# Designs tried in a protein design chat: VH-VL binders against Cell division protein ZapC (zapC). Part 4

Target 1, 184 residues: Cell division protein ZapC (zapC), of Idiomarina loihiensis (q5qx64)
Amino acid sequence: MESESHWLWLFNTESGKLSVKLSDTDVFDTPYKPSQLVNIHFNEQMMDIEDATTFQIVSETLEAYPADKMPCAPQNAALNATAWCRFGRPQMPQSWHFQKSDISEWPLERRLCELNSGFDQGLFLILDTDDEFATCLLLSEGMQLSAIKSLRQYHVIKVTLNRLLPATVDLALSAQSNWGQQLA

## First folded at step 17 (VH-VL; from z3 with heavy chain S57Y)

Design a2
Fold by ESMFold2, look of step 21:
Structure a2 (fold): chain C 184 residues (1-184), chain A 122 residues (1-122), chain B 107 residues (1-107)
Amino acid sequence: as target 1 above (184 residues)
Amino acid sequence: QVQLVQSGAEVKKPGASVKLSCKASGYTFTEYYINWVRQAPGKGLEWIARIQPGRGYTYYNEKFQGRATLTADKSTSTAYMQLSSLRSEDTAVYFCARDTPRYWLRGWFDYWGQGTTVTVSS
Amino acid sequence: DIVMTQSPSSLSASVGDRVTITCKASQDIKSYVAWYQQKPGKAPKALIYSASTLQSGVPDRFTGSGSGTDFTLTISSLQPEDFADYFCQQHNSYPYTFGGGTKVEIK
């Protein structure tokens, strides 16, 4: 029964903050500026069933990893992911920040990836993929992209698939499970 | 109202090809994937392939790779599937179905066409 | 390919009965299961996706549960229109695959 969920999207025009009201006393602020968002013409808006389902599945997916291997709280990542999926402004690709990989296609079930800028390598949650691009949300605390640019946690970047690397946490789990494939 | 309307029944001989159509209405055609699924008489469902109509990107079940070809015409909001080198076991009802655009929920089919019966016999 | 093993293949029930259909995946698919109803000569109709989320317009007597590899569709009180075939489908990985189906028949 999703009608019992009372989570609300909030948008405060003075602060420019998109938030989720979790309870009368708990509000979760997303890090996104209004220039990164669309469809924010509201003060309060009920979280719909698809948003709630997205939050739950992202949370469950991240919770399946050992907590000491995740650079984020799964619930915080899931709230920001759900917010971007609903309100994020469509992006131009920015693949030039990242080194190319040998990937030609990406398995649908792989929801995590890593990107390598040559300065840093970060863990990302995939928010969307097609056969050409991936929209990725940074899970790592921060990531240096160049000598003068960095990407902050939970911020989003779009890249071509040939920038994606398998996440090290997924490779470790595959080896631990004795999947039998030599691909390290 | 979302609607997928499929082309009429086909009777074909082994070795021939068939091209099926699926006309979409009631939504923005380029924003959703179109999948093709078949059901042989008295059998379960088998996924064939999907297309992203906006960019023309396709993905095929390996079983059908090389025989199935998906295309889309954005100007008429119509998806097509061609199946070549037909065999008697290709006799089935062929459905087109819409896949939701929400990545984390994707892969289930919220609206289906009425189906096209393809019969392959000598 | 992920194999979806559905049981039972057939069952007989009366109006008002509680019906349970199960589906087992050959590997962990998290919550990525959908359930469909199909009547003779008709296209499948989506009931549930993401294991437990009810599709719009579907009566709430249909419930889905499970995660990982074991999934269940429950009809709390059968109605005359519920006698049909039911299929599970995994939507975790390509190729998408379906269970073998369960025919729910009138006793």
Scores: ipSAE 0.784, ipTM 0.879, lowest interface PAE 0.9, mean pLDDT 90
Fold by OpenDDE, look of step 17:
Structure a2 (fold): chain C 184 residues (1-184), chain A 122 residues (1-122), chain B 107 residues (1-107)
Amino acid sequence: as target 1 above (184 residues)
Amino acid sequence: QVQLVQSGAEVKKPGASVKLSCKASGYTFTEYYINWVRQAPGKGLEWIARIQPGRGYTYYNEKFQGRATLTADKSTSTAYMQLSSLRSEDTAVYFCARDTPRYWLRGWFDYWGQGTTVTVSS
Amino acid sequence: DIVMTQSPSSLSASVGDRVTITCKASQDIKSYVAWYQQKPGKAPKALIYSASTLQSGVPDRFTGSGSGTDFTLTISSLQPEDFADYFCQQHNSYPYTFGGGTKVEIK
């Protein structure tokens, strides 16, 4: 794998695919449609230092968890997360799909969460937060929202903070490492 | 270019309030966070609070909770910090500083104001 | 609050020297550390963020490293303009906290 500083954003106007060229022989395709993206004014563009840094931090975060507890490869999740952070279109909140939690304030350092639709519970990576909303990336292979609606892996959804649940993997990790941080 | 220009030095008595300003330019004011950090004479840096001017969201260091109030005027691209119930220990240089809105890169300050000296004395 | 213990508090060095400043966090903060340079009467200047990412315009003689609890700022070859105070800062969680600072002075 080439250094992140040499990676390229690729956008194919014909196929509408956003990809990351990792090397001469390795290209990663994001699952995002053109309609989900903004500020795409290139066919090829060097990844900037902020994107590279984002990728590194996300990767490190995800790699800290046992592989058997993660529903996706850290690299793939990190690439998609980086892509969305750079080019993702702001989403409208869709909180009504999810059950409320007892959480009113979400700590900055908590980068994973779970959401429960009543039909399913999924693991998410937080891509953005403010005092009201969180933008979340589905890490689970899929998540059922209703009898007729499901999310695919790496789908991005925005929800109110009071929908966020602590990630089971975080609780387990904290228990094992004696970090003992519990969300109120 | 990005600039943060702060208001002039202030001299206050204990118990009084002070309101500092930080005028931003050279970037989209509503897209970035503004933080306030102070530095007492010969001391280190202390984070006070941050505001997201676009939405007005604020977060305060508990140490300053109830005494510090951050506001922002989008029309003038100016951030404000009011500190009440001033004490001698509040004597310091107060800085405003810009912070990226990127969640994964949040919390460090790439541009700083020149600082405002606040002196609290009887 | 996360305590950032910075060392040394001061050091004397000569132009051309390799300078190392360390910062230890009271808990795991992953890679969320920034480094600043401050000269007398001036505002801090950002050098590094996310532990190792060099801020635009900063000379590459400045390098940041570390993860978890132990972080290091290195100046590979000290220049005359590098004599200043340096501060680490964690940007992992609120409240943001700074190290006590290191004064780099001329020997």
Scores: ipSAE 0.919, ipTM 0.947, lowest interface PAE 0.5, mean pLDDT 95

## First folded at step 21 (VH-VL; from a2 with heavy chain Q52K, light chain K24Q)

Design m5
Fold by ESMFold2, look of step 22:
Structure m5 (fold): chain C 184 residues (1-184), chain A 122 residues (1-122), chain B 107 residues (1-107)
Amino acid sequence: as target 1 above (184 residues)
Amino acid sequence: QVQLVQSGAEVKKPGASVKLSCKASGYTFTEYYINWVRQAPGKGLEWIARIKPGRGYTYYNEKFQGRATLTADKSTSTAYMQLSSLRSEDTAVYFCARDTPRYWLRGWFDYWGQGTTVTVSS
Amino acid sequence: DIVMTQSPSSLSASVGDRVTITCQASQDIKSYVAWYQQKPGKAPKALIYSASTLQSGVPDRFTGSGSGTDFTLTISSLQPEDFADYFCQQHNSYPYTFGGGTKVEIK
């Protein structure tokens, strides 16, 4: 992905589709509806250096995991994460979908987590954390939240920190290293 | 445009407290974290704590836990740091600095105040 | 706490020289390194973040590189205004920690 400085954000006002133009022939479509987005008053605009840096670091983070343990292509997750970080509408927390954990705080460096709805447990990429909340992007192909609701891959949900679980893929890597585990 | 203006120099006795201010302008005060960093004479930099104005979320370096207190007044766009039980080792220049809002890039300080010198002597 | 070991502690150089400053982290911090310039009596000024991303308004003679535990700040052709102290800082984990600094002096 050496040409991130040439990438363009595209927004089609008729279809409501936010996309990234990767090249003259390659366009990546995000799954987000206009109601989920802000600051979309453009047809195209250049990806700025902070967007490009975000994409690079998210990609590097996900690529460090074994490919057969990831439910997604790292590039696709990083493109959607970058799009949400730039254009995602602030959300109210929806913690009631998820069972509580023993966690009262979460280390800044821990970028993956899992959430358990009681119906399903999904792998998430953390897009933002503070002292109360985490904004999480679903990496798993889908996740049942309740009897009647599901969350689709790459869609975003906000929860209080006491819903976060350590990602299973991180626990497996820690066990291999014998360094001990740093649980949030 | 973005500016952080700090309060003036302080001279204190051991055991006293000091309260430093940092007035922000040129951006939306509640969207960014404010960090406090100190530098003893001729020495390196040491991170103390940070606050997100608005709801007032704080996080402290364990070294300063219990002695440092960060607050912010969103109506005046001013962040404060109080340091209690002062010792001679607390003699330093104290800086406030802005932390970017982008989570995946967070933790580096793009704008700094001019610094406030605190001298603790008997 | 993540220890940032910076070297050298000082160096002497002439205008036009290529200057290299290194910083080593006590554990893997991915690309989460920032570099600062500080002139006497002044606050630090950000140069680089995320190991290699140049801050706006910083001349491109400053470059950052490295990942994992070993990081480098390079000034490709030293200018008179570049004589200053330089610090690395990790921004991977709390508490944020700084290297001990490098004084770049005129020779």
Scores: ipSAE 0.733, ipTM 0.865, lowest interface PAE 1.1, mean pLDDT 90
Fold by OpenDDE, look of step 22:
Structure m5 (fold): chain C 184 residues (1-184), chain A 122 residues (1-122), chain B 107 residues (1-107)
Amino acid sequence: as target 1 above (184 residues)
Amino acid sequence: QVQLVQSGAEVKKPGASVKLSCKASGYTFTEYYINWVRQAPGKGLEWIARIKPGRGYTYYNEKFQGRATLTADKSTSTAYMQLSSLRSEDTAVYFCARDTPRYWLRGWFDYWGQGTTVTVSS
Amino acid sequence: DIVMTQSPSSLSASVGDRVTITCQASQDIKSYVAWYQQKPGKAPKALIYSASTLQSGVPDRFTGSGSGTDFTLTISSLQPEDFADYFCQQHNSYPYTFGGGTKVEIK
């Protein structure tokens, strides 16, 4: 999906909803609560070039995967990711929900990851990373964290890097690429 | 406006160390990455390392691992690069450059210092 | 490390000309390419990032395109102030790497 038109950020103060106006007839609602958002001092605001670029890159990244392997529509994920990148409140780490991985460092170019809670494993989009933590967006429809707690799709969670697992879809793509190179 | 002001030219002997400074202004110093890039005479650009001053997170090009050390002083909004065991091939203009904290837009440099010439000669 | 092969190394052009510079990556770097302009004795100036996004304040005669491994910087109508060196850079992964540069000279 190419951003050909000037999209607008919309914030409804009554409902507390953050939305993206894609066209006169198309509005996308983010699932985020006002308490999860910062720096919203508008009812309408034109999406800037950085946001548009973010959307485009995220969208392209997600569209590179087979649709049947993705638990969400790339456009929806990209819009939510863009919204969070612009307005998301910094999260406290919640690493204790997840099992440790054998990964000590996470490559910058790997934009998807999986997290395992011991109850469930979910696919995530990385929204931010530093040398200690990753902020991740749940792409899976849901993820069980415990017997009584579950995450909803597009929930954002921050974890230590040693909780990140390679995404199964990335492993598959890498294998295909390597095979293609060997055949060439 | 965003500005990066670097320290003056340096002349060093082989085996010596040099420490360059980069003073930042016009933005929140702790939020952005500072990168160091060098350019040898008549040559291209080479990335050395980056630091996030807020946390002191550093990442080095393996080529410079063990020789380059990045630090930052938040109180003065100044980034530093020390390069040890200098060689003639380290003769170059060294730049500090700002990099956005936005993950999906990370890795390019929107503002640069004026550069510091380092000459290594016997 | 990702190798960025930039071409041509130099070109001569006249004011008003369309100029095209290319950069090829040794592997798929998606859209993570930046372009810089550098004048003698000066630091590089950012022109484009994320392959096609124009940096603020940069004239729209500069355009970036491409994805995957092949990228292009285009100056639609060369201006006198555009005679300079140009560099591509991948910002997909560490270590960041640059192209060899292109000198745009006056014909």
Scores: ipSAE 0.914, ipTM 0.946, lowest interface PAE 0.5, mean pLDDT 95

## First folded at step 22 (VH-VL; from m5 with light chain Q55Y)

Design o2
Fold by OpenDDE, fold request of step 27:
Structure o2 (fold): chain C 184 residues (1-184), chain A 122 residues (1-122), chain B 107 residues (1-107)
Amino acid sequence: as target 1 above (184 residues)
Amino acid sequence: QVQLVQSGAEVKKPGASVKLSCKASGYTFTEYYINWVRQAPGKGLEWIARIKPGRGYTYYNEKFQGRATLTADKSTSTAYMQLSSLRSEDTAVYFCARDTPRYWLRGWFDYWGQGTTVTVSS
Amino acid sequence: DIVMTQSPSSLSASVGDRVTITCQASQDIKSYVAWYQQKPGKAPKALIYSASTLYSGVPDRFTGSGSGTDFTLTISSLQPEDFADYFCQQHNSYPYTFGGGTKVEIK
């Protein structure tokens, strides 16, 4: 799905819901609470070109993966990602939930990652990085962090870069491409 | 209005160092990246490095690793690039350019300085 | 490093002409391409980013298209002020790299 110029951000002050009006009959609700959001001073606002572009790029990125390998619909993830990129409140790092990876540098072109809590491993979409931390959106249906704590799909968490693991789906794609090249 | 104003032209000998400045205004200096790009006569554009002034995070083109040093002064909203061990091949116009903090849109430059000519000659 | 092969290096056109410039990336860079216009003695000016997004204030006669490895900048109807150099740039990965440029000259 492509972003259209007539898409609207909707914020309901009574319910505290942030939504995207895709059409007269189609409204997408984000799962984010008012406490997770900033810079919302509207009930309705036209989506700007940066948000539209963000949505497009995220959608394109996610749609490049086989559907059976993705735990969520690209459109839903892209809408939530776009919403967070525009209105998400900066998060405090919570790296202690996750095991360290052997990666010291994270390449810019890798937009997906996995995090391992020791209890579970989840697939995440990177929303932001500042060379020290990564803000990540959970794509998996859920992820167990501890015996008593779990994350819901589309939860946003900030971690140090040394917690990021390569996404299994990326490894698989790279392996296939390399194999194809070797056979060619 | 967003503006990037660069320091004046430089003439240097081979082996010398040069330090260029880029004063930013019209936006929150610490939120955006500053990139340095050069353009040699008759050649294309070449990306050198970037800095995020807020934290001082830098990333360098490997070609310039160890020879280019980026710094930023938040109090004056000024970015600096020092290039050492200058060679004749370093003769170029050097630009500073702003890059968006948006992760998914990062890497393109919306505002540019006017450029600084650096001439390296014996 | 990602190589951006830009074509043509130069072209002659008249006012009102449709002009097309292409860039080919040495690897898949998705939609991470920017286009710039540069006039003599001036800094580049942004035209397009993310392959097809028009930068604010840029006339809509400029359009970017493409994904993967092949990208195109199109000027639908060349204006007198459009005679300049044009550059593509990938912003997919470090180091950022530019095309060799295209000089658009008056015929």
Scores: ipSAE 0.920, ipTM 0.949, lowest interface PAE 0.5, mean pLDDT 95
Fold by OpenDDE, fold request of step 27:
Structure o2 (fold): chain C 184 residues (1-184), chain A 122 residues (1-122), chain B 107 residues (1-107)
Amino acid sequence: as target 1 above (184 residues)
Amino acid sequence: QVQLVQSGAEVKKPGASVKLSCKASGYTFTEYYINWVRQAPGKGLEWIARIKPGRGYTYYNEKFQGRATLTADKSTSTAYMQLSSLRSEDTAVYFCARDTPRYWLRGWFDYWGQGTTVTVSS
Amino acid sequence: DIVMTQSPSSLSASVGDRVTITCQASQDIKSYVAWYQQKPGKAPKALIYSASTLYSGVPDRFTGSGSGTDFTLTISSLQPEDFADYFCQQHNSYPYTFGGGTKVEIK
């Protein structure tokens, strides 16, 4: 894999695919359609330092979790996350699909969350937050929203903060750290 | 070019209030966060609060909760900070600083105002 | 609040010297550290963000490294214009907090 500083954004107008050229032989395709993207008026564009930094931090975040507890490869998730952060079209909130939580404020440092539709619960990576909403990337392989609607992996959805649940993987890590401190 | 231009020096009595301004230019004002940071004489930097103009989202350091109020005027691209119940300990240079809207890169400041000296003395 | 312990508080160096400043966080903040340079009577200037990313326009003699709790700013070859105060800052969580600063003085 080439250094992130040499990676290229690729957009194919004919196929409508947004991709990342990682090397001469390695190209990663995002699942996002042109209608989900903005500022894609290019064929080839060098990834800038901000995108590279984003990728690194997201990767670092995801790699901190046990692999067996994650439903996706950190690299793939990080690439899709980085792509959305750069080119993702702002989404309308779709909070009605999800059950409410008791959370009114979401801490900045908590980068994973779960959402419950009543049919299913999925693990999400937070791509953006403000004081009202969170834009979330589905990390789970899929998530059923209703009897007739499901989300695919890496789908991006925006919800109100009161729909966010702490990620089970974070709770587990916290428990381990607390136990370690008690033994110290 | 991006610029943050702050209002002039202030001299206040204890118990008074001060309202500082920070005029932004050279970028889309509503997309970036404006943070306020102060520096007492000979001391380090202390983060006060942040605002996202346009929506008016604010977050305060608990130390300043109830005393600091951030506002923003989109029409003039100006951010404001009001600090009430001033104390001698509030004597400092106050800076406004820009923070990126990118969630994963949030929390550091690429552009700063020139600073406003606030002196609180009896 | 996250405490950023910066060291040393002051150091004397000569032009051409390698200078190292460290910052230790009271908890794991991953790579969310920024470094600033400040000269007397001026606002801080960004040098590094996300622990190791060089801010645009900053000379490459400045490098940031570290993750977790221990972070370092290195000036590979000190230049006359580098005599100033330096601050680390965590941007992992609210409230954002700064180190105590390091004054780099001419020997």
Scores: ipSAE 0.934, ipTM 0.959, lowest interface PAE 0.5, mean pLDDT 95
Fold by OpenDDE, look of step 22:
Structure o2 (fold): chain C 184 residues (1-184), chain A 122 residues (1-122), chain B 107 residues (1-107)
Amino acid sequence: as target 1 above (184 residues)
Amino acid sequence: QVQLVQSGAEVKKPGASVKLSCKASGYTFTEYYINWVRQAPGKGLEWIARIKPGRGYTYYNEKFQGRATLTADKSTSTAYMQLSSLRSEDTAVYFCARDTPRYWLRGWFDYWGQGTTVTVSS
Amino acid sequence: DIVMTQSPSSLSASVGDRVTITCQASQDIKSYVAWYQQKPGKAPKALIYSASTLYSGVPDRFTGSGSGTDFTLTISSLQPEDFADYFCQQHNSYPYTFGGGTKVEIK
């Protein structure tokens, strides 16, 4: 799905909802609370080129995976990701919920990851990364962090890089590519 | 207005070191990446390394690993690149360039310094 | 490292001509390609990023297209100020790498 230049950010001050107006009849609501958002000084604002580009790139990335392997619709994930990239409040790291991985370096081109809490493992989209931390968007329908705590789909969490695991879907794609090359 | 202003031309002997500066203005220095790219005479562009001044995070092209050192002074909004063990093939124009902090849009350069000519000759 | 093969290395064109420059990546880099214009003695200027997004202030006669491994920069109607060198760059992964460049000169 391609972003259209006429898309609008909508913020309802009464409900505290951030939405994307895709058309006159199509509005997408993000799950984010006002407390999770920054730089919201509008009721209606045109989506800028950077946001549109972000949406497009995220959508293309997610659409490259088989639909049956993805726990969410690429469009919804991309819209939420774009919303967070534009308006998301920086998060404090919460690495303690997750098991350490053996990964010392995370490649820039790897845009999906998994995190394991010991109770559950979830698929995440990386929204931001530096040399220490990754900000991740939960793509799975949910993820149990503890006996009493769970994450909802599209929850954003920041973790240290050593908590990131390769996404199973990426491993599968890599295996297929390698097999294809061997057959060629 | 965003500006990157680089230090003046350098002439060095083989084996010497050079330290170039890039003074940034017109934006929040700590939020953006500064990259260094060089261009040898009549040649293409070669990426050397990047730094995020806010945290001092650096990433180097392996080709320059151990020879290039990036630093940043937040108080003066100035990025530095030191290149040691200079060789004749290091003769080039060196550019600093700004890179967006946005993860999904990262890796391209919207603003460039004017370039610094480094000549390595015996 | 990802190799960006840019073609042609040079071309001659007239004002008003349609100009096409191509860049081929050694591996799938999705849409992570930027294009730059460089004039003699000057720093490169950004034209396109993310394969097809026009940088602010850049004339709309410049268009970028492509995904995967094959990318194209098109100038729909060449203007006098467009005679310059052009470079593609992948921004998919470290190390960032550039194409060899294309010199667009006056016919």
Scores: ipSAE 0.918, ipTM 0.948, lowest interface PAE 0.5, mean pLDDT 95
Fold by ESMFold2, fold request of step 27:
Structure o2 (fold): chain C 184 residues (1-184), chain A 122 residues (1-122), chain B 107 residues (1-107)
Amino acid sequence: as target 1 above (184 residues)
Amino acid sequence: QVQLVQSGAEVKKPGASVKLSCKASGYTFTEYYINWVRQAPGKGLEWIARIKPGRGYTYYNEKFQGRATLTADKSTSTAYMQLSSLRSEDTAVYFCARDTPRYWLRGWFDYWGQGTTVTVSS
Amino acid sequence: DIVMTQSPSSLSASVGDRVTITCQASQDIKSYVAWYQQKPGKAPKALIYSASTLYSGVPDRFTGSGSGTDFTLTISSLQPEDFADYFCQQHNSYPYTFGGGTKVEIK
C-alpha cells in the first residue's frame, strides 16, 4: 500500500523550495532551485494519482536491484524523480560534457543508464526520453564533469541519446542471474 | 473534452495504399504521442506505430516497417497513417489513440478515436 | 515481442458475480499492464494502467493487481453495463502487445 494518498506537495514562496510532506513529522526537501522548476502557484497540493503511480513504479524499479548495488536510497530517488517529472522545467541539452556512444536507439524498458564525462562515469535514472534526447537524474553520490565542474546527486542533465551507456548494474545482474541459474 | 475524430471508411483493392486521418482537439497536440492500433473482424488488437507530433518522431512495429508511414500536421492538429501494399489481411478497423506524455506511465491509451474501417477486397 | 496470454477466452456470469480475468506475460514487464473494456462496434475504453491504477471515471468495482508476469483484472460485483470484451495490454516495451481478449457474457 502506498501512502501517497495523503502526501502533499509543498511550495515555499519565500525560499522557492519544493518539498513533499510525507507525514505530520516528515518533510522531504527536493534539491531543485526555483529556476529549474515551472511556475508553481500553490503552497500545498495533494499528489494526484499520476504522481503517486509514478512514485510507486520508480520505487519498485529501483528496489528490484540489490541495495548494495544502488548508490542511493530508492525512496529518495523516486521522490526526486516524481518531483522533476511533475515540476521540472525543460532543460537545454548539455551533451558536450559526455563522450559519445554507438547508441542510435534506446529501449523504452531500460530505465537506468550511465554517462561518461572522461573524468568520471555516473549512474543515472532516466526521467524522460524522446527520440533525440534523454533527461537523466544522477543516482551516484556525485560526478565530475570537467576539471572545474561537478554534478551532485539527484541533479538533472539532458543529453542526446548517443551519450547513453548501458548501466553496469544491469549488465552485472544479467550475468549474475545466468551464473546463479547455471551453478544451481 | 479530449477528442480524436477519424476519417471515414475506405474500400481498397489489393496493392493500393490508404491514408487515414485522426484530428485531435481538447489538448496540446504536440505534447502527447498518437498511436495507431488495428482490429481485424472478430480478432484482437494489434499495435502498428506511434508518432510524437511536432518534430514528427516515429516508432514502428517491425511487422509494419516499410509499409506504414506516420505523419502529423501541427497546424490542423491532425495525425495521419498511410499503409501501402494493402492485402486482404489488412482488412480491419484502425484506431488512433493518445498516449500519456509521462515517461514512467507511457504506453497505455487514455483516449481513442472512433475507428476507421478499411476493407481490402478484389 | 512480449506475448500476453489472456484467460479465459470467454465466461458467463450473472449480475452481482465476482469476475476475474488473468493475463500472463512471456517475460517480466514489471507493473506495465493496462486493461481495456470494449463493446461491439466501439473503441476500447481504458480501465486500469500500470497494473493497478484506476483510470479517471472508472468505477471502483474494477481492480487490477499483479507484477512481473502474472496480472489480474477483477470486477467485484458485475453490473449490466459490464458485459463486454476485456483486453490486457503490456506497455513495458515496444511493440506494445495485447492479450487475446475475454468475452464476459450474461448467464
Scores: ipSAE 0.829, ipTM 0.896, lowest interface PAE 0.7, mean pLDDT 91

